# Miniprotein binders against q9bqp7, part 8

Target 1, 240 residues: q9bqp7
Amino acid sequence: VPQNWFPIFNPERSDKPNASDPSVPLKIPLQRNVIPSVTRVLQQTMTKQQVFLLERWKQRMILELGEDGFKEYTSNVFLQGKRFHEALESILSPQETLKERDENLLKSGYIESVQHILKDVSGVRALESAVQHETLNYIGLLDCVAEYQGKLCVIDWKTSEKPKPFIQSTFDNPLQVVAYMGAMNHDTNYSFQVQCGLIVVAYKDGSPAHPHFMDAELCSQYWTKWLLRLEEYTEKKKNQ
Short names: E, the ipSAE of ESMFold2; O, the ipSAE of OpenDDE; V2, 0.75 times the mean of E and O plus 0.25 times the DockQ between their complexes.

## First folded at step 5 (miniprotein)

Design g12 (at its last look DockQ between E and O 0.63; V2 from the best seeds 0.00; counts 0 for: pae E 12.9 > 1.5, pTM O .719 < .8)
Fold by ESMFold2, look of step 6:
Structure g12 (fold): chain B 240 residues (1-240), chain A 81 residues (1-81)
Amino acid sequence: as target 1 above (240 residues)
Amino acid sequence: SKMEVYIWFEGDSPEEFYKAIMELLKKAEELGAEVYIYVEGDEVLIFIEGLSEEELKKLLEELKKIAEKLGLKVRIEIEKS
């Protein structure tokens, strides 16, 4: 149990968006100071087991591809993921943005993979939007806030390529989502809050994406774990 | 001897910057460093062992100039682990 508990939900905020007018999705610009990001906190508080697993993955990939092949593979996977997020933001935006036709942006297995999920997404409230927790002093850039099957969620999009997965912290995906939720719920740029999370894992081969829904109780459980990671990060920085 | 490099960047077509990051890692390894990279969205986190702070700062200054030439907004931070 964290020494400095703080709630994930804000009792002074409505958990129902105003239904009288459609909201234009928020896109709060990210501004970084010395306040750490969610991803920085998680990476700097990885356990020895997490580090060992990531190192073993790297060595396996280098053995198969060579050092230069591994670096090129990593760069290409990163670019594919970035294009995937760009495509999703464009697809989910209610404002039509004039963009040149980009076959690589819209034609990927990842976009095919999420089509059935997108049919259940509505009421988009934020896209690629910054969040800041002013009390706990951390920031993030969330992918999407929208209703999924009628429940308002912070939605996080992940890519997966098998059998050679891109190196990312798979242990920390739920922590990332709840950290964004807590920040949004206590960020004065937002007038509403969320109680649910959704992690969507998209596949390069276009197979149906796997949604991981997180109800309020599950989010609260992971919120406690996030607070412990944030405490660990804070104590490390005081001792450095 | 362990250092952490945090890179955030934003811009239109960052493909050349991604290649520049990978070339930086190759140069660091040629200098005898062991490097680990984590990538998520527009953020890159690099752990480096076995490189002097002066050597690392020179490589990162080169990277920052490349980002400026490409018109990218970039933030690069170095911390000792």
Scores: ipSAE 0.000, ipTM 0.189, lowest interface PAE 12.9, mean pLDDT 76
Fold by OpenDDE base, look of step 6:
Structure g12 (fold): chain B 240 residues (1-240), chain A 81 residues (1-81)
Amino acid sequence: as target 1 above (240 residues)
Amino acid sequence: SKMEVYIWFEGDSPEEFYKAIMELLKKAEELGAEVYIYVEGDEVLIFIEGLSEEELKKLLEELKKIAEKLGLKVRIEIEKS
């Protein structure tokens, strides 16, 4: 049980979307300060088992590709992920704000993979927008806040070369999503709250992406786990 | 010594920049360091074990020079663990 419990949902905020769909998605810049990011908290609180698995994976990849090959692979994976997020931001942005879309960004297997998910996405309220939880003292940059199948969600887009058909296969991604939800729900820059999360795993080969929907109950469960990770992080920093 | 390195970059980082990061990481490993890298958006988190603070600073200065040549803004923070 977390020592410092804080609710994920804000009872003072209305669950009803304000009747005016914002004409433009919010894009609050991330202020880079001494406040830890969600990503930082999660990475620094990885279990010994998680670290071991990652190291084993790395060694296997180096054995297969060589050192230079592994470097090239890692660079390409990073670049592809970045380009995918940029393409999604472009797609989800209102057409009126569309600077000349690099059409080349839209020609990817990952974009093809998420097409069926994008059909169910509407009412985009935020894109690449910073969130801050003032009380719990963490920040993050969320990918998207939009309606998925009529439910307002924090949406997190992930790229994978391997199928991840189960939410359990997404490791700490559910924690990331609920961390963003909890922060947004208590960030004064936002007038609304979210009760659902969505992790979308896009595939390089263009195969249909896997949507992992998180209802309010599942979000609450992962929120407890997030709080524990945050406490662990805080304790670790005090001991340094 | 264990070092935690946080790197933030602004704008579109060219592929060459990422290759440069990977090359620096390779150099660290060649020096006998264990390196773990995590990337999310414009945030890069690197865990390096086995390098002195001086060796790490030297590598990071090389990264800064590369970034400058590419016209990239880079922020680097180092934490000791």
Scores: ipSAE 0.008, ipTM 0.277, lowest interface PAE 9.1, mean pLDDT 82
ESMFold2 (binder alone), alone request of step 5: mean pLDDT 79; pTM 0.728
ESMFold2 (binder alone), look of step 6: mean pLDDT 79; pTM 0.721

Design g13
Amino acid sequence: SKMEVYIWFEGDSPEEFRKAIEELLKKAEELGAEVYIEVEGDEVIIFIEGLSEEELKKLLEELKKIAEKLGLKVRIEIEKS
ESMFold2 (binder alone), alone request of step 5: mean pLDDT 77; pTM 0.701

Design g14
Amino acid sequence: SKMEVYIWVEGDSPEELLKAILELLKKAEELGAEVYIFVEGDEVIIFIEGVPEEVRKRLAELAKKLAEELGLKVRIEIEKS
ESMFold2 (binder alone), alone request of step 5: mean pLDDT 71; pTM 0.594

Design g15
Amino acid sequence: SKMEVFILFEGDSPEEFLKAILELLKKAEELGAEVYIFVEGDEVWIYIEGLSEEELKKLLEELKKIAEKLGLKVRIEIEKS
ESMFold2 (binder alone), alone request of step 5: mean pLDDT 75; pTM 0.685

Design g16
Amino acid sequence: SKMEVYIIFEGDSPEEFLKAILELLKKAEELGAEVYIFVEGDEVIIFIEGLSEEELKKLLEELKKIAEKLGLKVRIYIEKS
ESMFold2 (binder alone), alone request of step 5: mean pLDDT 75; pTM 0.655

Design g17
Amino acid sequence: SKMEVYIWFEGDSPEEFLKAILELLKKAEELGAEVYIFVEDGEVIIFIEGLSEEELKKLLEELKKIAEKLGLKVRIEIEKS
ESMFold2 (binder alone), alone request of step 5: mean pLDDT 76; pTM 0.689

Design g18
Amino acid sequence: SKMEVYIWFEGDSPEEFLKAILELLKKAEELGAEVYIFVENGEVIIFIEGVPEEVRKRLAELAKKLAEELGLKVRIEIEKS
ESMFold2 (binder alone), alone request of step 5: mean pLDDT 77; pTM 0.721

Design g19
Amino acid sequence: SKMEVYIWFEGDSPEEFLKAILELLKKAEELGAEVYIFVEGDEVIIFIEGLSEEELAKLLEELLKIAEKLGLKVRIEVEGDSPEELKKAIEELKKKLES
ESMFold2 (binder alone), alone request of step 5: mean pLDDT 69; pTM 0.615

Design g2
Amino acid sequence: SKMEVYIWFEGDSPEEFLKAILELLKKAEELGAEVYIFVEGDEVIIFIEGVPEEVRKRLAELAKKLAEELGLKVRIEIEKS
ESMFold2 (binder alone), alone request of step 5: mean pLDDT 77; pTM 0.724

Design g20
Amino acid sequence: SKMEVYIWFEGDSPEEFLKAILELLKKAEELGAEVYIFVEGDEVIIFIEGLSEEELAKLLEELLKIAEKLGLKVRIEVEGDSPEELKKAIEEAKKLGAKVEIEVKS
ESMFold2 (binder alone), alone request of step 5: mean pLDDT 67; pTM 0.642

Design g21
Amino acid sequence: SKMEVYIWFEGDSPEEFLKAILELLKKAEELGAEVYIFVEGDEVIIFIEGVPEEVRARLAELALKLAEELGLKVRIEVEGDSPEELKKAIEEAKKLGAKVEIEVKS
ESMFold2 (binder alone), alone request of step 5: mean pLDDT 54; pTM 0.401

Design g22
Amino acid sequence: SKMEVYIWFEGDSPEEFLKAILELLKKAEELGAEVYIFVEGDEVIIFIEGLSEEELAKLLEELLKIAEKLGLKVRIEVDGKEVTVEGDSPEELKKAIEELKKKLES
ESMFold2 (binder alone), alone request of step 5: mean pLDDT 72; pTM 0.686

Design g23 (at its last look DockQ between E and O 0.02; V2 from the best seeds 0.00; counts 0 for: pae E 12.8 > 1.5, pTM O .762 < .8, placed apart)
Fold by OpenDDE base, look of step 6:
Structure g23 (fold): chain B 240 residues (1-240), chain A 96 residues (1-96)
Amino acid sequence: as target 1 above (240 residues)
Amino acid sequence: SKIEVEVYIWFEGDSPEEFLKAILELLKKAEELAKKLGAKVEVYIFVEGDEVIIFIEVKGLSEEEIKKLAEKLLEELKKIAEKLGLKVRIEVEVKS
């Protein structure tokens, strides 16, 4: 049980999105300060088991591709992921704010992969927007807040070359999502609340992406795990 | 003993592709240098929005040697950012 319990949901905020279709998604800039990011917290609190699994994967990939091949692979995956996020931001942005759509960004297997998910996405409220939890003292940049199948979600887009049909296969991504939810729900820059999360795993080959929907109950479960990770991080920093 | 270098890079916006490429090239050079010094280096890169986190695990070098290398890395990263006209915040931590 977390020592410093804090709710993921804010009782002072209405669950009902104000009926006004936000004409423009929020894009709050991340303030550069000494506050740790969600990603930093998660990375520094990885379990020995998680580290082992990642290392085993790495060694296998090096065995298959060689050291140079693995570096090239890693670089390409990284760049493809970045381009994918840029393309999604462009797609989900209102037409009036569309910077010159680099048509080349839209021609990817990852974009093809998420097309069926995008059909169910509407009511975009935030894109690449900073969240800060003042009380718990962490920050993050969320990919998207939108309605998925009529439910307002924090949406996190991920790229993978391997199928991830189960949410358990998404590593710490559920923790990241709920961390963003909890921060947003208590960030004064936002007037609304989210109760659901969505992890979308897009595939390079254009195969249908896997949506991992997180209802309020599942979000609450992962929120407890997030709080424990945050406490571990805080303790680790005090001991340094 | 295992020593870890943590590099945190923040951008005002999305991480530019050119900068990411330059980081990867720099890291490759750093790994090569470390290998020449008899060190084993493992690099992990994470990108989340406007933040790039690099974890570098180094074996076979002293903490002092790694601190010097980390300082050089920081300087080179700043040079890359300047060359590309990027406004970045960079933090480097060495942990034993």
Scores: ipSAE 0.019, ipTM 0.443, lowest interface PAE 5.2, mean pLDDT 84
Fold by ESMFold2, look of step 6:
Structure g23 (fold): chain B 240 residues (1-240), chain A 96 residues (1-96)
Amino acid sequence: as target 1 above (240 residues)
Amino acid sequence: SKIEVEVYIWFEGDSPEEFLKAILELLKKAEELAKKLGAKVEVYIFVEGDEVIIFIEVKGLSEEEIKKLAEKLLEELKKIAEKLGLKVRIEVEVKS
């Protein structure tokens, strides 16, 4: 149970779209500052057992690939994720000013994997947009806010390679989604709020992506867990 | 011979953290059983959002013995998911 509970939804905001909203998706710039990001909070509050198992995985990978080989592998995984997010931003933007030098950015197994999901996505309100929870003092960069099958969602896109021993954990995805949602709902840069979440897992081989819908009740349950992680983070920083 | 077991778990719904805790306890029991059979077992677990990959390296058991242990692991994981009310998809692959 968190010591300082705060609501995920803002009762003073409409959950209906504002007809006068901009015709292009919001893209609020991320400003680096002293307050922590969602991903940093989650990284710094993993259990000691999870940190130990992750370190063992890293050492095994280094033994198999060498130090330089491991760095190259992790860099490639990060680059693939970055390219996937860039491609999705391009696909979902109504502004089709393609200034990309790599025309093959849009042609990948991950993009093929999500095609059946994208047919149900509409009404894009935000893409790669910064959020700040002005009361709880944390920031994030959400992937997308759009309607999925008629429900306005914070959508998080995830890449997953084929089932091979090369995945490392750096994210608690449902906690990320609700943290972004809570921040957006209490961020003065946004005039609306969102009560649902969607996690989409895309596969490198093009296999159909898996959507994971989070209704308002499920979001509220994860919000409580996020608040505990944020509390743990701030307590750790007070003792340093 | 070195045999690898890969377990892929995708969560749908509440509380993957509770399932992860149960997985760790189950894997400790599996390591103890494998040691009684004279095997060396190394277990790695990786979590990325709603996805878990468990990589298990086994030395000192036959492929048939490993397949039996992998099937038992799968059954226990399904029981834990049902007990916790979680909807999960689980795939297990054995590679040599």
Scores: ipSAE 0.000, ipTM 0.136, lowest interface PAE 12.8, mean pLDDT 75
ESMFold2 (binder alone), alone request of step 5: mean pLDDT 77; pTM 0.721
ESMFold2 (binder alone), look of step 6: mean pLDDT 79; pTM 0.741

Design g24
Amino acid sequence: SKMEVYIWFEGDSPEEFLKAILELLKKAEELGGEVYIFVEDGEVIIFIEGLSEEELKKLAEEAKKIAEKFGIKVRIEIEKS
ESMFold2 (binder alone), alone request of step 5: mean pLDDT 77; pTM 0.705

Design g3
Amino acid sequence: SKMEVYIWFEGDSPEEFLKAILELLKKAEELGAEVYIFVEGDEVIIFIEGLSEEELKKLLEELKKIAEKLGLKVRIEIEKS
ESMFold2 (binder alone), alone request of step 5: mean pLDDT 79; pTM 0.720

Design g4
Amino acid sequence: SKMEVYIWFEGDSPEEFLKAILELLKKAEELGAEVYIFVEGDEVIIFIEGLSEEELKKLAEEAKKIAEKFGIKVRIEIEKS
ESMFold2 (binder alone), alone request of step 5: mean pLDDT 76; pTM 0.698

Design g5 (at its last look DockQ between E and O 0.02; V2 from the best seeds 0.00; counts 0 for: pae E 11.7 > 1.5, pTM E .778 < .8, placed apart)
Fold by ESMFold2, look of step 6:
Structure g5 (fold): chain B 240 residues (1-240), chain A 81 residues (1-81)
Amino acid sequence: as target 1 above (240 residues)
Amino acid sequence: SKMEVYIWFEGDSPEELLKAILELVEKARELGAEVYIFVEGDEVIIFIEGVPEEVRKRLAELAKKLAEELGLKVRIEIEKS
């Protein structure tokens, strides 16, 4: 149980923005600062067993690919993830005319994989946008805020390459979503709040992506786990 | 059609959790599945990459038997891959 409980939702904010669709989704720039990011908090509070399993996976890959092959593999996975997010931002942004659209960016099994999900996405409110929780003092960069099947969600886009092990299999993605949600709901750069989450797992071969919807109750349950991770992080830093 | 299997064990005894993990992992590897193990507090999460339904059924039944025998809570989630 967190010792310093804080609500994920802001009762003084509307979950339905007053204005009709804004013409441009919000994109708050990420500032370099001293407060911790969501990803840093989660990385620094992984259990010993999670760290051990990730290191074992790394060593198996190095044995199979060689050290140089592993470096190239991980660089390519990172690049493909970056390209995927850039493509999604381009597809979902009405500002597509202001930047050169790279057709190679749109040629991806991952983009094919999410097409059926994108049909259910509308009302994009934010893309690749920074969030900061002023009270709890953490920052993040969320992927997307949009309606999914009529529900306004913080959406996290995840890639998975089959049959290869996914290197991000920490199962902390729901914590990322709720941490971004809580920060956004208490960030003065945003005038509305979001109560639902969505994790979308896309596949390199183009197979249909899996959506994982998180309603408000499920988000609240994960919020409690996030608060515990944040408390653990804060306590570790006090002792160092 | 391939399925991904998530198996959560929860319990107060690290020894009983370890026994469940080792037996399930051994069986999963015997059946040719790729297995990943994560621990969060008193929960153990075992993720098994896309497996045929036959393999899924065998692993789910083993997980349930282990939970009963070792006094653990178990939850099994299946997603199409």
Scores: ipSAE 0.000, ipTM 0.182, lowest interface PAE 11.7, mean pLDDT 78
Fold by OpenDDE base, look of step 6:
Structure g5 (fold): chain B 240 residues (1-240), chain A 81 residues (1-81)
Amino acid sequence: as target 1 above (240 residues)
Amino acid sequence: SKMEVYIWFEGDSPEELLKAILELVEKARELGAEVYIFVEGDEVIIFIEGVPEEVRKRLAELAKKLAEELGLKVRIEIEKS
């Protein structure tokens, strides 16, 4: 049990948009501060087993591609991921705010992969927007807040070359999603609450993306795990 | 003493960000460091683990040079392990 328990949900907020909610998705800039990001917390609290598995993967890739080939691969994966997020932001943004859509960004297997998910996405409230949890002292940049199949979700878009049909195959992504949810639900820049999460795994070959829906119960379970990771991070920092 | 180094690159050009990452990661690996790469929007975080102070200084200097040459913003944090 976490020593510093904090709720994921804010009882003072509702899921219903206030009449004053802007029709335009929120895009709060990430402020550079001494406050740790969600990503930093997760990375620094990886288990020895997780680190070992990643290192073993890296060594295999270097053996297969060579050192230069692995660098190029890592580069390409990063670039593809960035372009995918830029394309999604462009698709999900209101048409009036769309600068000329680079048609080249839309011509990807990843964009093809998520088309069936995008059909079920509506009511976009935030895109590439910063969240801060003042009490728990962490920050993050969330990809999207929107309705998926009529349920308001924090949506996290991921790219993969390999099938990830199970949420367990998404590593620490569920922790990232609930960390963003908990921060947003208590961030004064947001007037509403989210109770659900969605991880979408898009595939390079255009095969149908896997949606991993997280209901309020599952989010609460992962929230407990997130709090434990945050405590571990905080303790590690005090001992440095 | 082994130190942990965090290097953040920020910029509008994905291609320039990528060049900076690749060069820094290569140098860190040549020096026997463990390297982790994370992406948060337009910011790339490079975590370098297990480096002595001398190696840390060289990597920080390289990161600053790369940022200047490529028109990137850079932030460097150093943690004692």
Scores: ipSAE 0.009, ipTM 0.278, lowest interface PAE 9.4, mean pLDDT 82
ESMFold2 (binder alone), alone request of step 5: mean pLDDT 82; pTM 0.792
ESMFold2 (binder alone), look of step 6: mean pLDDT 82; pTM 0.788

Design g6
Amino acid sequence: SKMEVYIWFEGDSPEEFLKAILELLKKAEELGGEVYIFVEGDEVIIFIEGLSEEELKKLLEELKKIAEKLGLKVRIEIEKS
ESMFold2 (binder alone), alone request of step 5: mean pLDDT 76; pTM 0.685

Design g7
Amino acid sequence: SKMEVYIWFEGLSPEEFLKAILELLKKAEELGAEVYIFVEGDEVIIFIEGLSEEELKKLLEELKKIAEKLGLKVRIEIEKS
ESMFold2 (binder alone), alone request of step 5: mean pLDDT 76; pTM 0.686

Design g8
Amino acid sequence: SKMEVYIWFESDDPEEFLKAILELLKKAEELGAEVYIFVEGDEVIIFIEGLSEEELKKLLEELKKIAEKLGLKVRIEIEKS
ESMFold2 (binder alone), alone request of step 5: mean pLDDT 78; pTM 0.718

Design g9
Amino acid sequence: SKMEVYIWFEGMSPEEFLKAILELLKKAEELGAEVYIFVEGDEVIIFIEGLSEEELKKLAEEAKKIAEKFGIKVRFEIEKS
ESMFold2 (binder alone), alone request of step 5: mean pLDDT 68; pTM 0.597

## First folded at step 6 (miniprotein)

Design g25 (at its last look DockQ between E and O 0.02; V2 from the best seeds 0.00; counts 0 for: pae E 11.6 > 1.5, pTM O .769 < .8, placed apart)
Fold by ESMFold2, look of step 6:
Structure g25 (fold): chain B 240 residues (1-240), chain A 81 residues (1-81)
Amino acid sequence: as target 1 above (240 residues)
Amino acid sequence: SKMEVYIWFEGDSPEELLKAILELVEKARELGAEVYIYVEGDEVLIFIEGVPEEVRKRLAELAKKLAEELGLKVRIEIEKS
């Protein structure tokens, strides 16, 4: 139970026109500053058990690939993730369809993996867009805000080389989604509210991606956990 | 003496992973152990905090048996607390 609970929604915000073209998804630039990012908060508040899990995985990979092989593998995974997000932004943006596309961005197992999900995604309102919670003072860069099967969601795209069929298997991803949602809902750059989340795990071999839908009730439960992590981060910063 | 026990399962079958989790957790609770479960895709970690060495041995034996029966990979790491 957080000491300083704060609501995930701002119901007093009226729907108002975007000063830009409403049919064009928002893309707010990320501004580097002193305010912590969602990912930094989560990284700095990992439990000893989570750290142990990650270190064991790292040591297994190093045993199989060698130290230099592991660094190369990690860099490659990161680059594949970046290319995946770039490709999705291009596919989902109306303006990007008028732009010559790099054929290598569109030729990946990850893009094939998400095709069945993309058919259920419509009404894209934001892509690769910065969010800031102006009261709780944290920032993030969300992947997408769009309707999924008729429900407006903050959508987070993840890559994996192995299937992940359960939401519990996505460590802190639910916390990322609700943190972005709360920030967007309290960011004056956005004129709408979002109650739902979606985590989509895409696979390198093109196997069908797994969607993990988060309704408003589930988002509220994870929001409470996010507030505890943010509170823990703030306390650590005071003692450093 | 108290032991921290880390039992890692890996497999492509969510049903078999769930079976392993449920059986190991039930046995751990019968033995009075505090249990924490972390799931990441096809990988599961079961962390058991502060158990006597005899409890650790029984849980490790069960984990190995479950992995063999269910076709899962298993790794067990033990630290004195």
Scores: ipSAE 0.000, ipTM 0.203, lowest interface PAE 11.6, mean pLDDT 77
Fold by OpenDDE base, look of step 6:
Structure g25 (fold): chain B 240 residues (1-240), chain A 81 residues (1-81)
Amino acid sequence: as target 1 above (240 residues)
Amino acid sequence: SKMEVYIWFEGDSPEELLKAILELVEKARELGAEVYIYVEGDEVLIFIEGVPEEVRKRLAELAKKLAEELGLKVRIEIEKS
């Protein structure tokens, strides 16, 4: 049990969207202070087993591609991921705010992969927006807050070259999602609450993306794990 | 003593971020470091493990130089492993 328990959900916030559908999604800039990001907390609290698996993967990829080939691969993966997020932000943004859509950004297998998910996405409330949990002292940048199949979710978009049909195959992504949810639910910049998460794994080949929906119960379970990781991080920093 | 180095690059240009990552990762590998890369929005975290103090200093200097040349923001943190 976490020593510093804090609820993921805010009882003072209504789950009902205030009737003013914001015509424009929120985009709060990330203020980089001494406050750790969600990503930083997760990275610095990886288990030795997780580190070992990542290193083994890296060594295998270097063996297959060579060192220069692996560098190029890593570069391309990063660039493709960034372009994918930019394309999604462009797609999900209101048409009036759309700068000239670089048509080239929309021509990707990842965009093709998520088309069936985008059909079920509506009511976009935030895009690439910062969240801060003042009490637990962490920050993050969430990809999207929108309705998925009529349920308000924090949506996290991921790119993969390998199938991830199970949420367990997404490693710490569920922790990232609930960390963003918990922060948003207690961030004064947001007037609403989220109770669900969604991880979407998009594929380079355009094959149908896998949606991993997280209901309130599953979010609560991962929230406990997040709190433990945050405590571990905090303890590690005190001992440095 | 082996140390861990955390290097964050931030910038609006994915191409410049990518250049910085590649060059730093290459140098870190040449020096026998283990390298992990994490991306969050316009921020890239490079985590470098298993580096002696001298290697850490060289990588930090390189990261600063790359950030300056490419118009990126850089943050460097060092932890003892």
Scores: ipSAE 0.009, ipTM 0.306, lowest interface PAE 8.5, mean pLDDT 82
ESMFold2 (binder alone), look of step 6: mean pLDDT 85; pTM 0.838

